# Ledger of designs, part 3: VHH binders against Probable carboxypeptidase X1 (CPXM1)

Target 1, 162 residues: Probable carboxypeptidase X1 (CPXM1), of Homo sapiens (Human) (q96sm3r113to274)
Amino acid sequence: TGCPPLGLESLRVSDSRLEASSSQSFGLGPHRGRLNIQSGLEDGDLYDGAWCAEEQDADPWFQVDAGHPTRFSGVITQGRNSVWRYDWVTSYKVQFSNDSRTWWGSRNHSSGMDAVFPANSDPETPVLNLLPEPQVARFIRLLPQTWLQGGAPCLRAEILAC

## First folded at step 23 (VHH)

Design m5
Fold by ESMFold2, look of step 23:
Structure m5 (fold): chain B 162 residues (1-162), chain A 120 residues (1-120)
Amino acid sequence: as target 1 above (162 residues)
Amino acid sequence: EVQLLESGGGEVQPGGSLRLSCAASGFTFSHYAISWYRQAPGKQREWVSRIYTGGRTKYAESVKGRFTISRDNAKNTLYLQMSSLRAEDTAVYYCARHDYPRGYDAFDIWGQGTLVTVKP
């Protein structure tokens, strides 16, 4: 694959550059949506191991601000790391923006429609999706489409970008 | 419908043993942390034991070494093996599913309870 990690896992992308449509709690906020982040093991720890949208959120999204025009080439996702509850997204779409107001989607060349990426089937196994066509933009959103039946949209992610 | 149903309670002499069961239905049992609680007459519910999603266990100090929590995911059943029972273990025992967005001590599903009576 051509581009390196943007830096969600490594913390090169700061918490202030992560945003989401909703969160179930502060301990499941977008700042927890970083690849390989782990839940706390102590009962009083505030932080669990994923971003999780509210279960009532009709249009969940997780957003990363790269801070400047950036060539996005791929996405890696994991489910929720937790001693309390497993959850994971099973498919998502990807959108891009230069201003966080006007968005365009990653498209599937064979159908001409928005690409739907297969995501996770367990809490930990990372799943890589290369974009059909890399996109130059400042912002990238992951938009969960389906998730574990009876669960909530939860993910951890890394973005591949130059 | 998401349900938890306890069974296995009864009367026992001090030093005796009982095994409680908690049958789960309507959800993927292995995906949730589950706890046992108990409530003696006139007292608040107190935490007894917990089993986490990955199988790690935790016990209240008052039962450590005497009680063993376990789960059988194929049968969707939580167990509490109680040994060396004492009079102070007399209580209604409940299983509960954690609702962690509200904190480690919050629960969204409770069983109806099963009575354990340890004779004085």
Scores: ipSAE 0.512, ipTM 0.806, lowest interface PAE 1.7, mean pLDDT 91
Fold by ESMFold2, fold request of step 25:
Structure m5 (fold): chain B 162 residues (1-162), chain A 120 residues (1-120)
Amino acid sequence: as target 1 above (162 residues)
Amino acid sequence: EVQLLESGGGEVQPGGSLRLSCAASGFTFSHYAISWYRQAPGKQREWVSRIYTGGRTKYAESVKGRFTISRDNAKNTLYLQMSSLRAEDTAVYYCARHDYPRGYDAFDIWGQGTLVTVKP
């Protein structure tokens, strides 16, 4: 599509509108889950280049509050930018909400089941997924389903909307 | 299952050279930053060198210009090439995997060590 980015990369979406189910540390929190964000290069820098859920988190999710009804059309993901450790999500589902309490999924039109989107296979290459059908909602969640073997669910993202 | 195993230690004359190896198993070696440490008798363990993801390297001042860290990701092996060895380099050498995000100086896996002795 030609839908523009919502603004995770550009910081138009403020840190306060990003939430997650868990984070391994503050430096791997949802505010780091922005497309193209990069890790610090120096020892002692506490900020790495992704959101990473806790390894024991059974139901990881990354959430964006658009602040008003928004027509979501696509998602771009990257893995973790890091000098310390590579990680990435390999597949995810997408959910929507108007109140952050009741959620519905993006559906595979042919099967009627929740769509599962292929994500990343390396730390840096962005992967675009268009939603099968755009959805109007205030909140969007990415729900990692699989990730790098022996790793953790880590991602950077951008949301497309128009 | 996750292991680091050092080898290649031994006795050398002053000014000599030695190459240490650290074999990794049970994890994807190429995805982690790994460091060498050493501990001389009666001394605290000290950091020697680090190799990051992507291949950037860093060295302690005391070994800069004399030691070279490298990795062979196909063989899951970390190396430390030591040259111009001095008596002060006598120590047990360890490799360790970084446990970021607990901090740059935190580690979750250590090898058992290999002894390097530089003869007087």
Scores: ipSAE 0.510, ipTM 0.809, lowest interface PAE 1.7, mean pLDDT 91
Fold by OpenDDE, last read:
Structure m5 (fold): chain B 162 residues (1-162), chain A 120 residues (1-120)
Amino acid sequence: as target 1 above (162 residues)
Amino acid sequence: EVQLLESGGGEVQPGGSLRLSCAASGFTFSHYAISWYRQAPGKQREWVSRIYTGGRTKYAESVKGRFTISRDNAKNTLYLQMSSLRAEDTAVYYCARHDYPRGYDAFDIWGQGTLVTVKP
């Protein structure tokens, strides 16, 4: 059984609770990593429609602070909504933490290895992944592992939690 | 290697038509916003037209109604169909890939350009 959305799309989760390892620009910062968020349409618009890690970021991550211990059960991802460039993550890992310092991964039941979740193959189609086992933690990170060839690790996300 | 290569330039009479091509390699135009620019002798480079992701297009006032920007995703090629050409359209035409993180007027890849000369 799954949990309801944590509130990235609905803005219930404030911008201050979203962090990332890096961002290509402010308009591609973690606050833009919200499911179904839309790019600006005008040339001078500051905001694009995804979080995008810097190209030089060797270990990109997108972090959500639930604010309190929360049972995470799933993740929904999209690619980049943009009039400028399409990008999307094709796979990612998930990590959890209670103090944002010590992290543990979502692991497969069978292998015990960190699970690698398939993500997107286009900018807009949401992809839902349920965690092999729900985890109770305050923080959750999405760690892009692969992304569109020649592109950048960009995503929008919603977290399922209760 | 990412590259843009313009072609199709040449000499044409006023009122004539010409179609420029911009062939991409190393990436796909359909995933990027791309612009045409031109630079006339002794003048600054001028924005001509843009095609956004999704196919929306924008034109400079000086070319509206005369120029049409389009893309062929299967051929990974950008086009600029020019009609009702005027002497002031004479320029080297460039295609450029937008690099949004550095601004909407920032580009990370430029072609080498193709010369269009409009003269009687």
Scores: ipSAE 0.890, ipTM 0.942, lowest interface PAE 0.4, mean pLDDT 96
Fold by OpenDDE, last read:
Structure m5 (fold): chain B 162 residues (1-162), chain A 120 residues (1-120)
Amino acid sequence: as target 1 above (162 residues)
Amino acid sequence: EVQLLESGGGEVQPGGSLRLSCAASGFTFSHYAISWYRQAPGKQREWVSRIYTGGRTKYAESVKGRFTISRDNAKNTLYLQMSSLRAEDTAVYYCARHDYPRGYDAFDIWGQGTLVTVKP
């Protein structure tokens, strides 16, 4: 079997350990990028159902701080299944860091190039990707590369680590 | 180009019925919450009804029980079935696509409107 979840869904990973390049609003911030999190149902609810990067963000990313060196082995992603709008990422890259300044990518064994992972094709179905090679690092970033045509780069995620 | 186009307006007697349509183009219609608004002469714009993603609906108290909002995602069309029409329902009716990041009452696209006149 694979590694267990790091704890985005379970809230074991606190909000302070989640960061993003940008957010469309507070209710679409990185703290909403947790697997299976739900949008608010009432009109006045502040929180929506995913992290969404700003439209003008040319290089969006979603970051998780594991707090200490951690062996990352996989990623699970979902889209935004909101009562207001559906969006999802269709592909992403993964990067790692020990200091949040120097980053290296998850690479394919065959090509040696940065791996591009297929993501979602609907708002709700979780998609699991195992890393070609598990990586030991403190920080992990998901970098949306493509997303729903006419939509926005929005996702919910869980990280697998052991 | 993203566009909404209302149709179906006209003149009707009190107690009558009318169905409005809102044709969407340039975006994936089924992925958005959409509302109906109306504006009577000399009055402010008034929210009428909303349909969320997934099909849940909401109505203003003034139209509850008389109006029904629905959507046909295959046809990219929003509908407003109006019954038991009253003189005070006279207005230009608009459909609008929600832009949630700016609030539940924010919109990024409006139709041109269709006139509904209720009179004897």
Scores: ipSAE 0.886, ipTM 0.939, lowest interface PAE 0.4, mean pLDDT 96
Fold by OpenDDE, fold request of step 25:
Structure m5 (fold): chain B 162 residues (1-162), chain A 120 residues (1-120)
Amino acid sequence: as target 1 above (162 residues)
Amino acid sequence: EVQLLESGGGEVQPGGSLRLSCAASGFTFSHYAISWYRQAPGKQREWVSRIYTGGRTKYAESVKGRFTISRDNAKNTLYLQMSSLRAEDTAVYYCARHDYPRGYDAFDIWGQGTLVTVKP
């Protein structure tokens, strides 16, 4: 019995609870980092289907505020849904916080090192990763580590929490 | 190095056909939307055709039914098949990669262009 989605896809989590280190544009902002969100199909539609960090961002992150202490158990990621450009994250780290100032990472039990989670290899296939150990925190960040060569760190996500 | 390189231009009679190529290097062009543009002497550059990710295509009204945009992923090459050519199709033709973060009408890479001349 896994934990249910926190509500990024369902919009239960409001836009104001989504933040990011940077965004390439408003149409690629954190509010577009929701699982299964779709790009606009028309040329004038400035809203695309992912959050994308700026290429100059050396430490990109995507943040979700659960609003209260929550037990996070897993993450689902996708790449960028877009008629303009394909991008996706290939690996990421996860961090937690209770105050958005002090952060701790999801770590492997065996090594004690920060866990690096494999992510996507195409724009649409969702990839689920369970945390080595569920964590209780208010905030969770996804930190892209690697992404499509020549591309940008872009993702859509859902968070699993109990 | 990211680059686009047009070729295939030349002189052709009205009603004739010509196929332009745009060779991409330094990136996977199938992951990008790419457009053809053209610029006639003394006129502004105008959009001709676009191929989106996933293969959907769009054309300017002036070339609909006469021009066909396509791609060969194995060759990382974009094509523009032109038929029923007219004098007003005379122009330097460019391919350009879209840079969506700066807007749908923004581009980050242009080719050097290839000249198409339609005359009797």
Scores: ipSAE 0.892, ipTM 0.943, lowest interface PAE 0.4, mean pLDDT 96
Fold by ESMFold2, last read:
Structure m5 (fold): chain B 162 residues (1-162), chain A 120 residues (1-120)
Amino acid sequence: as target 1 above (162 residues)
Amino acid sequence: EVQLLESGGGEVQPGGSLRLSCAASGFTFSHYAISWYRQAPGKQREWVSRIYTGGRTKYAESVKGRFTISRDNAKNTLYLQMSSLRAEDTAVYYCARHDYPRGYDAFDIWGQGTLVTVKP
């Protein structure tokens, strides 16, 4: 579609616009779920390189508030950048909202069912998914469906939007 | 069940060499940073060496140049090659898996240890 990045990587989207269902720690919070963010290299750093939901979270989600109606066209994801532990999401769904209360999903046009997007298979390689149909909304959620066995749902992301 | 099992300890003459092994099971070994620690009689446990997820290594000053940490991800095994051994290297040696997010000095799994004795 050629829509540019919304600004997770560039910090144009502020930390206050990122929210999640849960986080394992502050250093793995939604503010770390930005594409290409990297863990600190020194042993005493507080921050790692991803958002990670709690391992017990049955319905994990990562949410971005664009602040105004926005045409969302795609999602780029990475796994967890870390010197301590690798993790990654292997598939996710996408939902949209105008009020953060009522949500609708990105649909697979052929089946009419929610689209499930293949995500990552390693910590660093970015994976692009174009939405089957761009959506106009204020909020977008990524909802991990599967992730590395024995691990946790962890991701970094960028949103493509016009 | 997540486990770490050390082996390869024994008695050795000063200046000698030993290789310690740490066998890992119950988790994806290559996805974690792992360290060696040691505890001499009457002393606190001290860090010896670490290998990170990306393969970078780090050593305590007291062992730098004499000890080499490595891992074989296909065998789920961590190694410590010790050379130029001295009496002060006598200790029980442990491997430990790091417990992020608590950082470099927090661990969720320890091995049972293997004794290294460097003869007088």
Scores: ipSAE 0.484, ipTM 0.795, lowest interface PAE 1.7, mean pLDDT 90

Design m5
Fold by OpenDDE, last read:
Structure m5 (fold): chain B 162 residues (1-162), chain A 120 residues (1-120)
Amino acid sequence: as target 1 above (162 residues)
Amino acid sequence: EVQLLESGGGEVQPGGSLRLSCAASGFTFSHYAISWYRQAPGKQREWVSRIYTGGRTKYAESVKGRFTISRDNAKNTLYLQMSSLRAEDTAVYYCARHDYPRGYDAFDIWGQGTLVTVKP
């Protein structure tokens, strides 16, 4: 069996440990990038059900601070839960860091290149990807590479760690 | 090109029925919440009805029980079935795609409208 969840869904990981390159609004900020988080149902509700990067963001990323060196082993992603609009990431890369300044990528064993992970094809079905090799680091970033045509890079996630 | 195009407007007697259509193109229709609006002569535009991504619907008090909003995702078409029409329902009817990041009353696409006239 794999490693347990880091705690994005359970809220064990606090909002202050979630960051992103950009956000379309506060209600679509990194604190909304938690697996199985739900959109508000009322018209005036501030919160939607995903992190969404700005459309003009050329290099979007979603970051989790584990708070201490952690062995990351996998990632689970979903699309956007929303009564207003569906969006989802279709592929992403993963990077690691110990200081949030110097980053290294998850590499594919066969090619030695940065691994590109397949993600979602609908808003709700969770997609699990195990890292080719578990990595010990404090920070982990998900970097959307492709997303729904005409849409925005939006995701919910959980991180697996031992 | 993203576009909404209303049709089905016309003249109808009080108490009559009419079905409006809003044809969507250039985007994945089923992935968006869409509303109907109307603007009567000499009045401001007012919200009529909304259908959310999951199919939930909402109506203005003035049309509850008389109007029904629906969608056919296979045809990329939004509908407004109007019944028990009244003179005060006379207006140009518009469909509009919601742009939530800017608020629930924000829209990024509007149709050109279709005229509904209710008179004897």
Scores: ipSAE 0.893, ipTM 0.943, lowest interface PAE 0.4, mean pLDDT 96
Fold by ESMFold2, last read:
Structure m5 (fold): chain B 162 residues (1-162), chain A 120 residues (1-120)
Amino acid sequence: as target 1 above (162 residues)
Amino acid sequence: EVQLLESGGGEVQPGGSLRLSCAASGFTFSHYAISWYRQAPGKQREWVSRIYTGGRTKYAESVKGRFTISRDNAKNTLYLQMSSLRAEDTAVYYCARHDYPRGYDAFDIWGQGTLVTVKP
């Protein structure tokens, strides 16, 4: 048995608990960074299917406030669902905090550096990454490191937590 | 550096057919929605057809049933197959890449255009 979804996909985690370093538009804001969320199909629909940081954001991050100390065990990511434009993150780091000020990273003990997780290579296929060790914290951040050439850091996510 | 380059224009008799190409360079064009537009002498540019990232297509009423948009992702090329051509179809035809998030009618790159002349 593993830890269940925290609830980004199901909306058990409300929009008010999602925050990001930047967004290209309201229709690509952190509230759209939920696993399996879909773009509108009609031309006038403002909402697309991902969170996307601004292309010039030098330190992009997507943050989830679990609201209380929570044992985080894994992350599932997807690229951007869109009829207009595909984008996806290809690698990311993960950070944790209890107060949203002081952060610590998931570590790769083999290298002595922060762990870098392989992410997506297409818009839809979900990619699961289990943390090397589960972490107890209130806040979790995904920090895109690389993304589609010529694109922007865009993702949808689910967090596994007990 | 991103570019779009149209080709395949020329003269054709009424009722004839012609196939336009739009070659993309500097980006993977299948990752974007792309449209065909046209501009007749003395008129405003008008939208003709669009293909979305997933392959769904849409057409202006004036060309529906006569024009077909398609693409070849391996060649990074968009096509417009035009059939049952009429004098009213005479125009310079452009392809354009949509500039989301500014909206469905905003574009960040245009081709130089290719002239289609349907003889009277």
Scores: ipSAE 0.484, ipTM 0.794, lowest interface PAE 1.9, mean pLDDT 90
Fold by OpenDDE, fold request of step 25:
Structure m5 (fold): chain B 162 residues (1-162), chain A 120 residues (1-120)
Amino acid sequence: as target 1 above (162 residues)
Amino acid sequence: EVQLLESGGGEVQPGGSLRLSCAASGFTFSHYAISWYRQAPGKQREWVSRIYTGGRTKYAESVKGRFTISRDNAKNTLYLQMSSLRAEDTAVYYCARHDYPRGYDAFDIWGQGTLVTVKP
């Protein structure tokens, strides 16, 4: 199966290592973008089951800091687990960085263009994408490109790395 | 355009039954939690019932055991089956789509309402 999970689901990756371009609320912040994380069930529960970018965010991204140079090999995504609203990303790009300033994309070997990865079509089914070529970097970003019509870019994720 | 449209209101005797409908359009109905509210003359709007995305339901104490909220996702329609109606159930009934980012009691879409009058 290749490289093991980086640890978003297992919480090995701490909340402080997760960032995003924007969030609809704290309860939909990057710390909620963990694979298989569940929504609160009670009214008034502030925490939902995904990271969700602002709907007006023109360039949304979800970032994971691996803490050190890491070989990223794949990404697993889910949609939003929620008793309030379903959303999911339908496609995304992946970028890498060593300093969080200069970024390079995961590219197709054939075209040389940034690869666009198919994502989810429902809230819960995990979708695995292997990178065309594993990349060594400290930071990895998921950049939603398309998402549910009328919705917002929301996702849960796990990163594969070794 | 996203909208909700209530129907089914009318006049009914105490102890009677009535079923309200809320037709949704312009969005994926099944992807949202939706609530019924009501507003009696001269009173504040009050929450009546809620149905969550997974189909779980919740009711105000005043209507528990008498009202049933349900949805038909294929028809994009929310229902409120009312039974054992009382005079105090007289109100304009509204359906509203939840907007969670702003809180569980936040809504971004309301219907126009349908009037229910319970009197002898």
Scores: ipSAE 0.891, ipTM 0.943, lowest interface PAE 0.4, mean pLDDT 96
Fold by ESMFold2, last read:
Structure m5 (fold): chain B 162 residues (1-162), chain A 120 residues (1-120)
Amino acid sequence: as target 1 above (162 residues)
Amino acid sequence: EVQLLESGGGEVQPGGSLRLSCAASGFTFSHYAISWYRQAPGKQREWVSRIYTGGRTKYAESVKGRFTISRDNAKNTLYLQMSSLRAEDTAVYYCARHDYPRGYDAFDIWGQGTLVTVKP
């Protein structure tokens, strides 16, 4: 069940289909939350290499609109690529929706509670999490739960879908 | 809690060398871009050198080839090795932590500075 990438890294998923609860700046917006995206190297470049929520955001989330019912099977995350500052999410939950208004979570089979996925511990190493059960939905959200102490919730992602 | 502390300044002859240190406490040095700045009496503070999170370095044209920035992550310390010193290098030298996203030239923490005097 090797589902292929939905297309965050490849840009098949356009910027307009990416949304977030907040962003620290334009250069850290959801359009930068794509797996393997890299920061600019020039000092005046506005674009850094991740989505980063504001530190005061009490309920951070990163959302992908697949545009149609889609069978989501997994998530790959990275931390922030940056010449300026490293940050990363260390755990997250996943939610799904068909209308972006009512959401249901990925469940942990053993506890019956929302699954919490271990995420990253450095800026670059990708971490794959397969969903306990694939879910058919149009929208998927990643909801950071914990992140680097003294930092902010920052991530890059790819979604696996069939 | 979060601090930068410079040391290693002093008097030196023209053509001489000094190594400045910038000790960091309260944060992981390698997770941030850090710059050296200097300020001569009566002049504006000017950028000298920068080390980025991945270890890439950049230098002001006036010091290129003479100064080397480096860091020791285990000691949480930044260094500026200065060689071939000239009278115009006389200044108070500061290290500063970059404060992205406020821009590449914005900083949230400055050291207190260390004086370098190049004698005639």
Scores: ipSAE 0.505, ipTM 0.807, lowest interface PAE 1.7, mean pLDDT 91
Fold by ESMFold2, fold request of step 25:
Structure m5 (fold): chain B 162 residues (1-162), chain A 120 residues (1-120)
Amino acid sequence: as target 1 above (162 residues)
Amino acid sequence: EVQLLESGGGEVQPGGSLRLSCAASGFTFSHYAISWYRQAPGKQREWVSRIYTGGRTKYAESVKGRFTISRDNAKNTLYLQMSSLRAEDTAVYYCARHDYPRGYDAFDIWGQGTLVTVKP
């Protein structure tokens, strides 16, 4: 639709408004889950180019607090930018909340079931998913469902919102 | 089963050349940074060369200009082309997969090694 980027890539959304279920390290934390963010190039640089959940995390999620009721219309994802290791999410679900406690899912219009969005198949190519129905909420979560076999759930994202 | 297996070691005269291979199985090695290390008799293991996910390479100063690291994604194989070999290059050569979250010099998988002997 016509909603602009919320501001993960541009840093309009501050790091304090990004949370995740887990992170492999601080350098793979939710503050790195911003579209087009890039890995450090030096061997001693500890900041890589994605959010990555721990491999043992059974229920991974990446969360954005828009700070106020916001009309969410779409999601753009990328895989992990890294000189060390490629990883990417291949599908995810989306949830919304007004209080970060009670969540509802984006639903597939045709089936009435939770929508599952196809995500990435390489580290860099962005993939856009429009929500079947835009949702008004304060919080949005991306919930990886599948990812590169033998890898970990890693992503960078942008949110389309009015 | 995740494995690295080196091959191609042998005896060579000073100034000679040798090509080592590191066959990867159980994972897609092109998705990982991988290094060559070597260990001379009675010495500690030392880093030789690295290839990153995007194909950028890096070399220890002692081998720069003489060794070339490369990878063949179709064969899941890492190579080390060694030339202008010297007596101090005699060592068991290992390939290793990087374990980034623990630091640039941390590794989670090592090969068994292949012996390179440069004759006096």
Scores: ipSAE 0.478, ipTM 0.798, lowest interface PAE 1.8, mean pLDDT 91
Fold by OpenDDE, look of step 24:
Structure m5 (fold): chain B 162 residues (1-162), chain A 120 residues (1-120)
Amino acid sequence: as target 1 above (162 residues)
Amino acid sequence: EVQLLESGGGEVQPGGSLRLSCAASGFTFSHYAISWYRQAPGKQREWVSRIYTGGRTKYAESVKGRFTISRDNAKNTLYLQMSSLRAEDTAVYYCARHDYPRGYDAFDIWGQGTLVTVKP
């Protein structure tokens, strides 16, 4: 059913194609926003198991460059895999672009409003959302709207595209 | 308000046992790694033990085999069971919430501490 994964989990999408509005650290950067990526287990490990936006970031986003026009059809999200702290996004919006400058949102057919997608309620359970309508674009952004109370906007993701 | 509050300190003889508690409030306790630290008079603060998310534990060499860290998520409480206590275990004991990504030795919340005195 639907389109195959774009390749965040499989590393088909290189780190250079992942960007974000902000990151709490390099170890919580966009390159760590890959579905099922795991936290380091040792105290000195730099890398944790999610992308996390900075707390002062008022409009956080996670961006994937598909490299060429791609038909996006869905998104899978997880929370933060970590031995230090759990965080997860509870809802997000999706935007598309062809030039990373002009963006349009995924909208509900009925209301015409930007769609708000339900996300996670625990760190590990993947949550799939199909887009109301597949979109052809080069870039896709996930925009966290709500997240765990007292937590931070952290996620791991996979994009579905064909 | 996020808060940690230690209790259970007191005087014990060498070889004795004592259990410390750290009560957490204002945050989801089970979602954080927590450590015990101690500071003896005139000495620097020393890491004692850590419990990670998921329940894995780690100990300083000086307390391995004698101290046990545990947590009760339902009670929002961290524990430190101390046994075979020594004079050099005398210190104020603190619990602290880890603050990643600043580092494994970074903390954003500390308790006020509880005094443990080991003497004949």
Scores: ipSAE 0.874, ipTM 0.936, lowest interface PAE 0.4, mean pLDDT 96

